VHH binders against q9y6x5. Designs and how they scored, part 239

Target 1, 379 residues: q9y6x5
Amino acid sequence: LPPKLLLVSFDGFRADYLKNYEFPHLQNFIKEGVLVEHVKNVFITKTFPNHYSIVTGLYEESHGIVANSMYDAVTKKHFSDSNDKDPFWWNEAVPIWVTNQLQENRSSAAAMWPGTDVPIHDTISSYFMNYNSSVSFEERLNNITMWLNNSNPPVTFATLYWEEPDASGHKYGPEDKENMSRVLKKIDDLIGDLVQRLKMLGLWENLNVIITSDHGMTQCSQDRLINLDSCIDHSYYTLIDLSPVAAILPKINRTEVYNKLKNCSPHMNVYLKEDIPNRFYYQHNDRIQPIILVADEGWTIVLNESSQKLGDHGYDNSLPSMHPFLAAHGPAFHKGYKHSTINIVDIYPMMCHILGLKPHPNNGTFGHTKCLLVDQWCI

## First folded at step 10 (VHH)

Design yd129 (framework vhh_8dlx_2)
Fold by ESMFold2-Fast, scan of step 10:
Structure yd129 (fold): chain B 379 residues (1-379), chain A 120 residues (1-120)
Amino acid sequence: as target 1 above (379 residues)
Amino acid sequence: EVQLVESGGGVVQPGRSLRLSCAASGFTVSSNWMGWVRQAPGKGLEWIGDIYSGGSTFYNPSLKSLVTISRDDSTNTLYLQMNSLRAEDTAIYYCARDLSYYDSWGFDYWGKGTLVTVSS
């Protein structure tokens, strides 16, 4: 039988939540599996970019999903709606479900993972759900387990995405221990439900399961706002993305816009595209705008208004607050092993190895994940 | 097409309780995060609490012991139970859909509100 893999994402699950809250179901999962304590995500530390990096092994400048709101300078297309089904945005990379279907003639299944309801290189996930945030975790799980248990050709790669704890992290902020403890307890209960369902269906012993996330969360405040309207008039630029990484498309001379912005606040860095730090790997794509503003951790860029968000992400990927974790269980993984850190782009070549797929060229390093796997040397 | 209609407001004496209703049409309450928000005269909006699509409730810590949010999925209706009402609870009460997609946070579908006046 071919190996099977279920990839689960809980959006916005900051790595250090594991140290500050109790997760009895997740800890039982880890006890018989592996834990990577920190996953260094890609910049910008946003949902669409990092979810696509997990399944392609590429930096954002390479896979083309460079933000949750984008403008392509060559085609003049705008992307700012989760209902946008234009394959154009996703076609700069080949995600693992496409490789799985084309290379091995196996099926893929998806419950809400970003990009899975879009044909990419003329290939859509064999089984999928159109994105709808209102669909319960239970319904997503029911569909995924049905497809894993009843498909021909067999479903060998399945994905499941859940919007929490990101939604609550934005609303309450990660420092609200009372509200966050309730949200995280509910997530732990969902993990318990997932494991129980897989055991009842006879899938647990032969299925590889990865539980991960795309980014973390940091506390924001009304005392930490950068009012862009105090720096520059709206007539000088088009705003493509706002906070905490602002994407500025100048309507006038780029240098004039840059000069109006560069000293506006001590709590943001202003970059011309060619001056963006190399360590971000965020430069070589037409969807990256001519001027990028990067707010300091916990600072929010606004347009003469208050921010309702008490938590946010998108910040520098070197910040531990932006890092998720990865836990995994199954026949491919060691039992009771803890690893300190991997890069989020390393997940893709590891998953390809588990599934017996040849990875497309990618930015990940298979050697970084070798210690997690039973069929590899841990040196 | 999408409508939220609040009802149950009115004049109530201090120390009493009151239950507000919110009838939804054009979408399913049980498939969304739904919340209650109020605005006292001359004040800003104050979030009261939410009920999550899975049924769990989350409250403003300042109001937690005084309010309960519930829903009836068969009638597509949201409720706010308020106990031990005080003069400072005088406000227009709104029900709203809490739209949290990816990095988006905020309320989008709002009712017109129902006035609650706490006075003798």
Scores: ipSAE 0.000, ipTM 0.191, lowest interface PAE 15.6, mean pLDDT 88

Design yd13 (framework vhh_8dlx_2)
Fold by ESMFold2-Fast, scan of step 10:
Structure yd13 (fold): chain B 379 residues (1-379), chain A 119 residues (1-119)
Amino acid sequence: as target 1 above (379 residues)
Amino acid sequence: EVQLVESGGGVVQPGRSLRLSCAASGFTVRSNWMGWVRQAPGKGLEWIGDIYSGGSTFYNPSLKSLVTISRDDSTNTLYLQMNSLRAEDTAIYYCATGKDYYSEGFDYWGKGTLVTVSS
C-alpha cells in the first residue's frame, strides 16, 4: 500500500509559544515523533505565500503567490481577496497534491488549505472543501478522515488548515498571556482530538502526520504606526498591499515616488524592486511591485487611520517571532528526535520523498530534513 | 479505578426527547475521550458517537440528526441528548472511555441504562 501523509497547519503558530505555554497533547505527539524548533519561512511572512511555499518548495518570486493582495503588471489582473479562484495566480508552480494525482494512481484530499479549491494546471484536489472560515475544525477533520479511509484511488496526501492562533494573535497580540493561553489551550485540545480520531479509525499506525504553521506573530501598538499619507499623496501611486510590506505601483516617475518615501520614517525600509535584499528571494516576479516598503518589527503602515491589529506578521523572515515550528509523527519519522532549524521550502522535497513522488524543481534541500527520516542517514 | 455510571433511562413515548447522563469517577472527562454505544434487544453493539478532550464530537452518520453529545466538566458528567425517539431506539445505552487519553478503543464501559420507547 502506498505511504500516506496528512499535513496540518495552525495559522500563525509562533515557534516560541511551545516554550511559553503548556501543550500536553502536542508534547505527547512530539515524544513519539520529531520536532523542528524553528522553521525559517519565506519573505513575505504572510499566509498565502508561505502556505504555497510549503506545498511547492519554492520562494514566493518563483511560485507567484507573492502576497495576500497582488497585481500582475503583464496581464493587468488584480488579486484582491483570499477568495480569488482564478487559476492564473496559482499556475506558476505545481503543488504537491497535483503531483500526487498526476504521477501516481492516487487521490488527494483537502480541508481548506490555500489553493486546494482552485484548478491548478487543470487539476483540482480529488476531494476538497471550498474555503469557508465558518466550518469547524471537527467538520474539516471528519471529512479528511472519511476521505483517507473510503477513497478509490486511495487518498495518500491530505491537508487540513485551521485559522487559529492567527486570528486571535491579530486581535489580542502574542504578548496577551491571558487570551493567548486560552487560545493555545484550545489548539492543543484540537491536536489531541485529531490524534484520538486517527487512532479510533485505525489510521494512526500507518499515517504520517505533519503539524506545522506558515508564520509567527509579533506585538503591534497604536504607538508604532507609520502614516503613509504623511509621506505621499494618493494621486502619485496605486496601493497594491499595505502592511507590514507595502506594495507601491507609481502613477508618476518611480524615482519621484521613491524620493517622497525613502526618508519618511526611520521605522521602514524603502526599496526599489532591484534593491530588495537578495536574502529575501523577493525580486524576480511581475507581481512584485516597483517599490516595496518593509516596516520594522512591530510597526504598522496605515493610511491616516488607526490599526485594529494588536499583532501582525509579514515582517523580515530572519526574525524569530516570524518563525513557526514543525512536528511530525508516523512510520517515516524517527521517535523522540529534536532538530533546530529547517527552511520552510525544505518541507516539500521531504514530503515528496515520504510519498515516493519525484519533486518538481524547487528551492528546498532534502539534506536539511533527512535527519528526521528513518530511511535516511543523518549527514 | 475508572468507573462510569449511566442514568436517565426509562420508558418514553415515541416522538419525545430524552437526556442520558454518565457520571465518571477515577478520571477527568475533560482530559479523556468518551463515547456512547447502544445495544438493541437481540442486536449487536451500535456506536452512537464520541466526544474528545477538546470538545470535538463525531457521530454515527445514521444517527447524527437525532443525537447530541455534550459534557459538563464541573460535574465530571457526559450527556447524550436524544430527540424524536422511535421504537427502534429501544436499547441499553452505554457510556465508554479508553484506558488513557491516547487509547485506540473503549476499555472501560458503564453497566448501561435501559431506554424503552413505547406508548
Scores: ipSAE 0.005, ipTM 0.482, lowest interface PAE 10.1, mean pLDDT 90

Design yd130 (framework vhh_8dlx_2)
Fold by ESMFold2-Fast, scan of step 10:
Structure yd130 (fold): chain B 379 residues (1-379), chain A 120 residues (1-120)
Amino acid sequence: as target 1 above (379 residues)
Amino acid sequence: EVQLVESGGGVVQPGRSLRLSCAASGFTVSSNWMGWVRQAPGKGLEWIGDIYSGGSTFYNPSLKSLVTISRDDSTNTLYLQMNSLRAEDTAIYYCARESDWYSRGYFDYWGKGTLVTVSS
């Protein structure tokens, strides 16, 4: 049978949590596998964009999921989390489960990974669960393992998404060691459950498992707010996305809106679309608005209101606080190897290699991940 | 199956108070972030406020002092108390469970909404 891969994401798992908390189950997983200490994610450092970058190997400007809230200037369509099932938003790239199903007589399975409950290029994951945050980790795992063990054509690519520690990171902030310790211990226990379930079902020996995340988390405060209403009146623009990266669609002259914003706060950078730093790879897409506001780490952009969040993400992708990690175990991976850094777009060509798939053109570099793999020369 | 059922809407005179209820089933309200959102005719969604698992409440400052969010954990019910109602408060009111609370519009489950009309 072809190689099998299970890709697991714990949303908002900041890389340095691994150094500040104990993870006995994850440590045992890594001991017999590999660890990448930092994964440099794509800008903006948000859930939907980075989850789609993992499975396409593309920067956000190339795959089209440029934020969790978007406006497409060409079609005049609006995207919010409530309408993420419109294929229009996802069709600018081909995610790995689609490639997996189209290249060989193979199936894909998905438990809640963003985009997997949407037909993309007229292809939906062979087995999937409609997104529902109330579904337990155990139920997601039960479905994934059932499909991995009982499908014809065989499931060779499976995904599993879990909302923590992101939800708690927002609620408590990453510096709340007491509450974060409790949350991260629960996640470590879930990793233990995952490994035990795979062993019990006879899947563990021949399955490649990647555990990763889309972004990190930084501490916010109600003392670090940027009130956008103090800068500009609502009559001058339409707000497409707010914080920490605000997407501004001017209703009047773009230059006038830019001039009202550009010196409003010392804790926010204001960019005309063509002036967005090249290093962000966040410019060449109709869903990127004419003016983008980027808050400094830990600062929240608000509309004359308080912020309930003690942690957030979306900030500059050069910030270590925004970086997740990657751990992997299985027949494709070395045992006990630690690697410093890869780019999040590098995960896609690595996964294609493991599965024997021909990748679509992408922004990843296979050479960055070859030291993780047993069938590659590490030079 | 997750269900959210709003009740208590209707026609109310300006200056009066109204309490909306949201009965939840299939999950525990006290274990989740819960919010209220409204949509006035021809307008977008406006966040009213939310309550997190620990019981603390957060409000849109434009609506603070006019609204109170509470819950009854024994009946798994969320409430929105509104005081000094104005014509501008005419809207469809939704209770919602928040899946990613950093986004005002990020909701995984919605009630069907209840219409509140403030009219003389």
Scores: ipSAE 0.000, ipTM 0.137, lowest interface PAE 19.6, mean pLDDT 88

Design yd131 (framework vhh_8dlx_2)
Fold by ESMFold2-Fast, scan of step 10:
Structure yd131 (fold): chain B 379 residues (1-379), chain A 119 residues (1-119)
Amino acid sequence: as target 1 above (379 residues)
Amino acid sequence: EVQLVESGGGVVQPGRSLRLSCAASGFTVSSNWMGWVRQAPGKGLEWIGDIYSGGSTFYNPSLKSLVTISRDDSTNTLYLQMNSLRAEDTAIYYCATGPEYYTYGMDVWGKGTLVTVSS
């Protein structure tokens, strides 16, 4: 039987939710599989950048999806979630579904994973759904399981994306235990239903399943606002992205804009592009703006207004609140093994190994995931 | 002893709606997956849809938005709501369940209920 893998993402699933809430179905999944307690994601800790890092094994400066809102200074193109269908934005890397389709006589299937409805290097996922947030988890899973069972050439790599608990994390904040417990219970029920469906269809025993996320969530407050308008007038710059990482394109001399922002708030770091900390791996791309503002955890950058967000992400990737987890089950994985941490870029070479694919050059280290796999020795 | 009993079938005119019931005994509907399948005269089995313990519902895309599966946990009953019935919906309708490792037709099926769509 050729190896098969289903990669599932629950957007904004903070790692420590596993310790603060009950997940009977996810815990049953983990009991017979593996758990990585923390996945250190890439900076900035946003949805599009980290989802693309999972499937390419690259830092954002290398794969080119550097934010959810971008401007490319060379081509003068703008990227937003409303017009992200241009392959230009996605062509700086080769995601795993493209590798899967091109190296072997194999198909890929995708339900809403960022980038899967875009032709990348003239290759689109063999089976896919155009992004539509109104489509239920059930409809997405139905399509994925049908494609896994009824495809020629066979679907060997499948992805499934769900917007929760991120949407509710923003709306209620991660510290709202009443609302978050309700949301997370629904997610656990979906995981239970996913497992039952795979078992019923005869897929479960021979399918590798990874459940992970792109980032976590931290509590925000009206008491923790940074008003950018108090420091600089709108006439001096174009705002490419706002919070918690602001991307500033100066309309006047860069040094003058920097000097107006430098001491704006004790809860925000201001960087010229060349001064962005090396540990972020967030410097070498034309889509990274000349000045970047990085708010401290839980602080929101605003333009002379209140923020409606009670939770947010995008902060420093060293913060545990920004970390997701990874759980996996299947013939490639040990049973009942717990691992402390991996880098999110390590997921790609691990998945390539499971599928028997030669990975494209990437920033991941296969050695970091060895203890998860039955055909490897621990480091 | 696990038993499934379908009811609600009969002769209906095209364009009408019909709700089928499946009464379960010997197990709890809310703790198991359950599905609906049908067999038209001279045809093979056609999957309609499933409902899982957590409440997730999955449908055959070829049936479009014309069917809805629901359950009443207090009466231990599964339902299939069918709207805008067509002659092609004429079939014997079965509800089914089984252990999570088995496939359709392995464990427990009802005797079926006949639906005839005719003018």
Scores: ipSAE 0.012, ipTM 0.528, lowest interface PAE 9.0, mean pLDDT 89

Design yd132 (framework vhh_8dlx_2)
Fold by ESMFold2-Fast, scan of step 10:
Structure yd132 (fold): chain B 379 residues (1-379), chain A 120 residues (1-120)
Amino acid sequence: as target 1 above (379 residues)
Amino acid sequence: EVQLVESGGGVVQPGRSLRLSCAASGFTVSSNWMGWVRQAPGKGLEWIGDIYSGGSTFYNPSLKSLVTISRDDSTNTLYLQMNSLRAEDTAIYYCARAGEYFDSKAFDIWGKGTLVTVSS
């Protein structure tokens, strides 16, 4: 039978949580597998962009999911949670489940990974669940494991997405040790349940499992707000995305809007699109707006209102607080190996190698993940 | 020295067809997995399709009715035939050789590209 891979994401699982809390089930998982301590994600450090980067190996400017809220200047279309199923937004890249189904005549399965309930290049995941946050981890896991065990053609690539610890990270902030301890213990218990279920079904020894995340979390405060209404009147621009990266579409001359914003706050960088730092790889796409505002870590951009968020993400991808981790176990992976860092775009070519798929052109470097794999040499 | 050189680009009117060529030197196309990739102005890389060493072709599903990839093993040349060209097909077109490692560095054996502009 062809090799199988299950890719699991716990949204907003900051890498530093591994050092500040105990994870007995995750530790048992990596004892016979691998751990990458830090994964450098793509900018902006948001859910939809980074989840799509994991499965395409592309920077956001290349795969086209440049934010959780977008406007395409060429087609005049708007993207939001209510419009995320329009294939137009997802068609600038080919995610791994599409390649898996079309290249090898295999099936893919998905429990709520962003994009898997959308026909991308006229191809939808063979088995999928329409996004619904109220569906339990247990139900998602039950569907994924049944599809892995009982499919024809065989499911060789499966994804599982869970909203925590991101939701609690926003509500409590990552510095709330009492509440975060409870949330993270529950996630570790879910990892234990995952491993036990795979063992019970006879899948564990022959399945490659990756546990990762899309971004981290940083502490916010009511004392760290940037009020855009004090800088510029709403009549001068259309707001496409707000915080911590604001996407500004000018209604008047772009230079006039820029001049009103550029000195408004010492805790915000203001960029004309062509001046966005090259290291962000966030410039060459029609969905990136003419002016981008980037708040400093822990600062929230608001419109003459308070923010209820005690934690947030979306900040500069060089910040360790924005980095997730990656742990993996299975026949493709070494046992007991610890690696310091990889780029989030490196996950895609590694997964293609494990599945025997030819990757589409991508921004990842297979060499960065070689030390994790039993069939590769580190040097 | 390994080299790929694209040719056949230029200005073409909407609705017309165009064939791009890619001449390989320093290696044999029939022994390798070859592909075509394009980059439109202000956009990322878009994969068009591949031809495997055995001659089988695989296409981007959004483009498969509009493009055909072929090769001439005797002249060591790869081709991309494009039909019903639209303004959105304006891009720099690259041919690339996939290496043994299945990563983006394996595709770094690229040509320098040929520009196709679709305009009236």
Scores: ipSAE 0.000, ipTM 0.190, lowest interface PAE 19.9, mean pLDDT 88

Design yd133 (framework vhh_7zox_3)
Fold by ESMFold2-Fast, scan of step 10:
Structure yd133 (fold): chain B 379 residues (1-379), chain A 119 residues (1-119)
Amino acid sequence: as target 1 above (379 residues)
Amino acid sequence: DVQLVESGGGLVQPGGSLRLSCVASGFTVSSNWMGWVRQAPGKGLEWVSDIYSGGSTGYADSVKGRFAISRDNAKNTLYLQMNRLKPEDTAVYYCATGKDYYSEGFDYAGQGTQVTVSS
């Protein structure tokens, strides 16, 4: 039997939730597997960018999904629907499901992971579902387990994506203990359903399962707004992305736009593209706009209006509130091992190792994940 | 049409340094995968280093810590800074680029520049 891997993402699952809420099913999963307490994601800390970093091992400037809303200065194309199916946006990297299908006589399966319903380098997941938020977790799980059990050639890499707790984190904010407790309890129950289903189908003992997330969540407030209209008139620029990282395409001289913005609020930093801090690895791509605004944690950039968001993400990736976790179980992983921190780009080379795939050049460091794996010597 | 012109090769002593340059025309260096590959006398092509469109870099184990790849977007030029050169680094060095849909491979290469590490 070839090695198999199921990669599961619960969007917006902040690492600190593990300390503040009870997760009996996830705790049982971790007890018999591994836990990485914090995963340092890539900047910007948004859904599409970080999901693509997990499966490519690349910083956003390298894989080309630099935001959930993008403009490409070379081709003049716009990406404004986060479910955009133009392969152009995804072709700057090779995700693991493409490598899995091309390097080995193996299939990939996908239940709604970002990019899996798009042909990338003329290759689409062997089995996939078109993105539809109305499809239940159970239906996604039923399809994935069917494909893992009944495929020829065998499905060796499978992905499953779920929108919570991100949607509720935005709606209620992470400090709403009552609503977040209810949402996180439901997620824990879904994890229990996942494990039970895999056991009933005889998949559990031979399947490697990773449960992770793309980012965390921080509390926002109507008292923490940055009104961009008070800084600069709409006629001076085209807005490519708004909050908490605003992407500004000047219609006039770039220096004039920069000068109007640079001291407008003490709660945002204004960068010319070439001045973006090197530690963000967010500079070297035509989809990164000439001026980037970065709001301080918990601050929302608005256009002369109130924000309806009580929680948000996209902030500085050094912030613990932006960090997810990673838990894993299966024949490749130790049992009962806890690790403090890895980088989100480290997940890709680890998954390639588990599947026996040669990784494409990437920003991850295999050494950072060695201690999680039974076939590696960690001293 | 795509054209790549390498320069900066030459004869150096072991432990010396060279900087290779690759001037690109017909495409934008910052928007494409680019790499350096080499061919030593009597041997096949060996991948040395690459840089993705977004700036992520990779290196062969044999050169890691000694070589650094970079680019100057204003000059549309790719560089390879080679330090602590060894006789084993003697090769013709080719600048390479892929089509927009292949970030990890190459479709185009220049005519190469000779690097000789001797004595």
Scores: ipSAE 0.000, ipTM 0.098, lowest interface PAE 23.5, mean pLDDT 87

Design yd134 (framework vhh_7zox_3)
Fold by ESMFold2-Fast, scan of step 10:
Structure yd134 (fold): chain B 379 residues (1-379), chain A 119 residues (1-119)
Amino acid sequence: as target 1 above (379 residues)
Amino acid sequence: DVQLVESGGGLVQPGGSLRLSCVASGFTVSSNWMGWVRQAPGKGLEWVSDIYSGGSTFYADSVKGRFAISRDNAKNTLYLQMNRLKPEDTAVYYCATGKDYYSEGFDYAGQGTQVTVSS
């Protein structure tokens, strides 16, 4: 029988939450599996970009989902929540569910993972749910487990996405121990529900399960605002994305806009596209705007207004606060193994190996994840 | 484009009840996590209650057992039923929401609604 993999994402699960809160169900999962303490995500540290990097193994400049709000200068198209089903935005890469369906006559299943309700290269996940935030975790889990157990061709790759703790991280900020404790306790209970459901259905012993996230969260404040309107008039540019990475499309000469912005605040960096630091791997795509503003950790870029966010992400991917974790359990994984750090792009070639798929060219390094796997030598 | 309009506040005696409403426009209430936060005079924002997109509800310890959060999808409206009100519940109550797709946190739009609990 072919190997099976369930990939689960809890949006915005900052790695150090594991040290500061109790997760009895997650800790039981880890005791019989593996833990990667930090996953270094891709820049910008946002939901759509990082979820697509997990399933393609590519930097954002390569897979084309460069932000949650985008503008393509060549086609003049705009991407927002309302445009999420246009395949144009997703076609610069081949996600693992497409590869799974095309290489081996296998099925894929998806409960809300970004991109899974979109036909990509004319291929949509064999079983999927259209994105709807009102659908409970239990309903998503019921569908995924039904599809894993009752499909022909067999479902060998399944994904499950949940919006928390990201929503609460933004609302309360990650340093609000009382509110975050309640939210994280509920997530741990959902992990317990997941494990119990898989055990009851006879899936647990033969299914590989990865629990991960796309990014972390940092504390914001009304005392740490950058008012863009104080530095440049809105008539000089079109704003494509605001905070904490602002994407600026000049209406006049680019150099003139840059000169108006470069001394705006000591708490953000202003880059011409060609001057964006190479370490970000955020330059070689038409959807990356001519001028990018990058706020310092915990600073929010605003337009002559206050911000209601007490937590945010999108910041420099070298920041530990931006890092999620990865935990995994199943026949492919060692038991009781702890690893310090991998890159988020390394998850894709590891998953391809587990499923017996030939990966598309990618930015991940399989060697970084070898120590997690029972069929590999760890040097 | 997202707008939240709160209503239903007023003056009430200790032990009384009020029902707050939040009418949403520019997004769908059933597709978002939503909540209530309050600000007492001279204090910061305090979280009161929220409802996740899937229907799970949570409450601050100070209001647990007294307040109930709910929504009416047909009216695109969020509610907070407030029972056994205390003077310390006196505050401006704000409706808050996150994005309807891959939640990126909360925004709020609205003036709030004043609740005064006084003898």
Scores: ipSAE 0.000, ipTM 0.187, lowest interface PAE 17.2, mean pLDDT 88

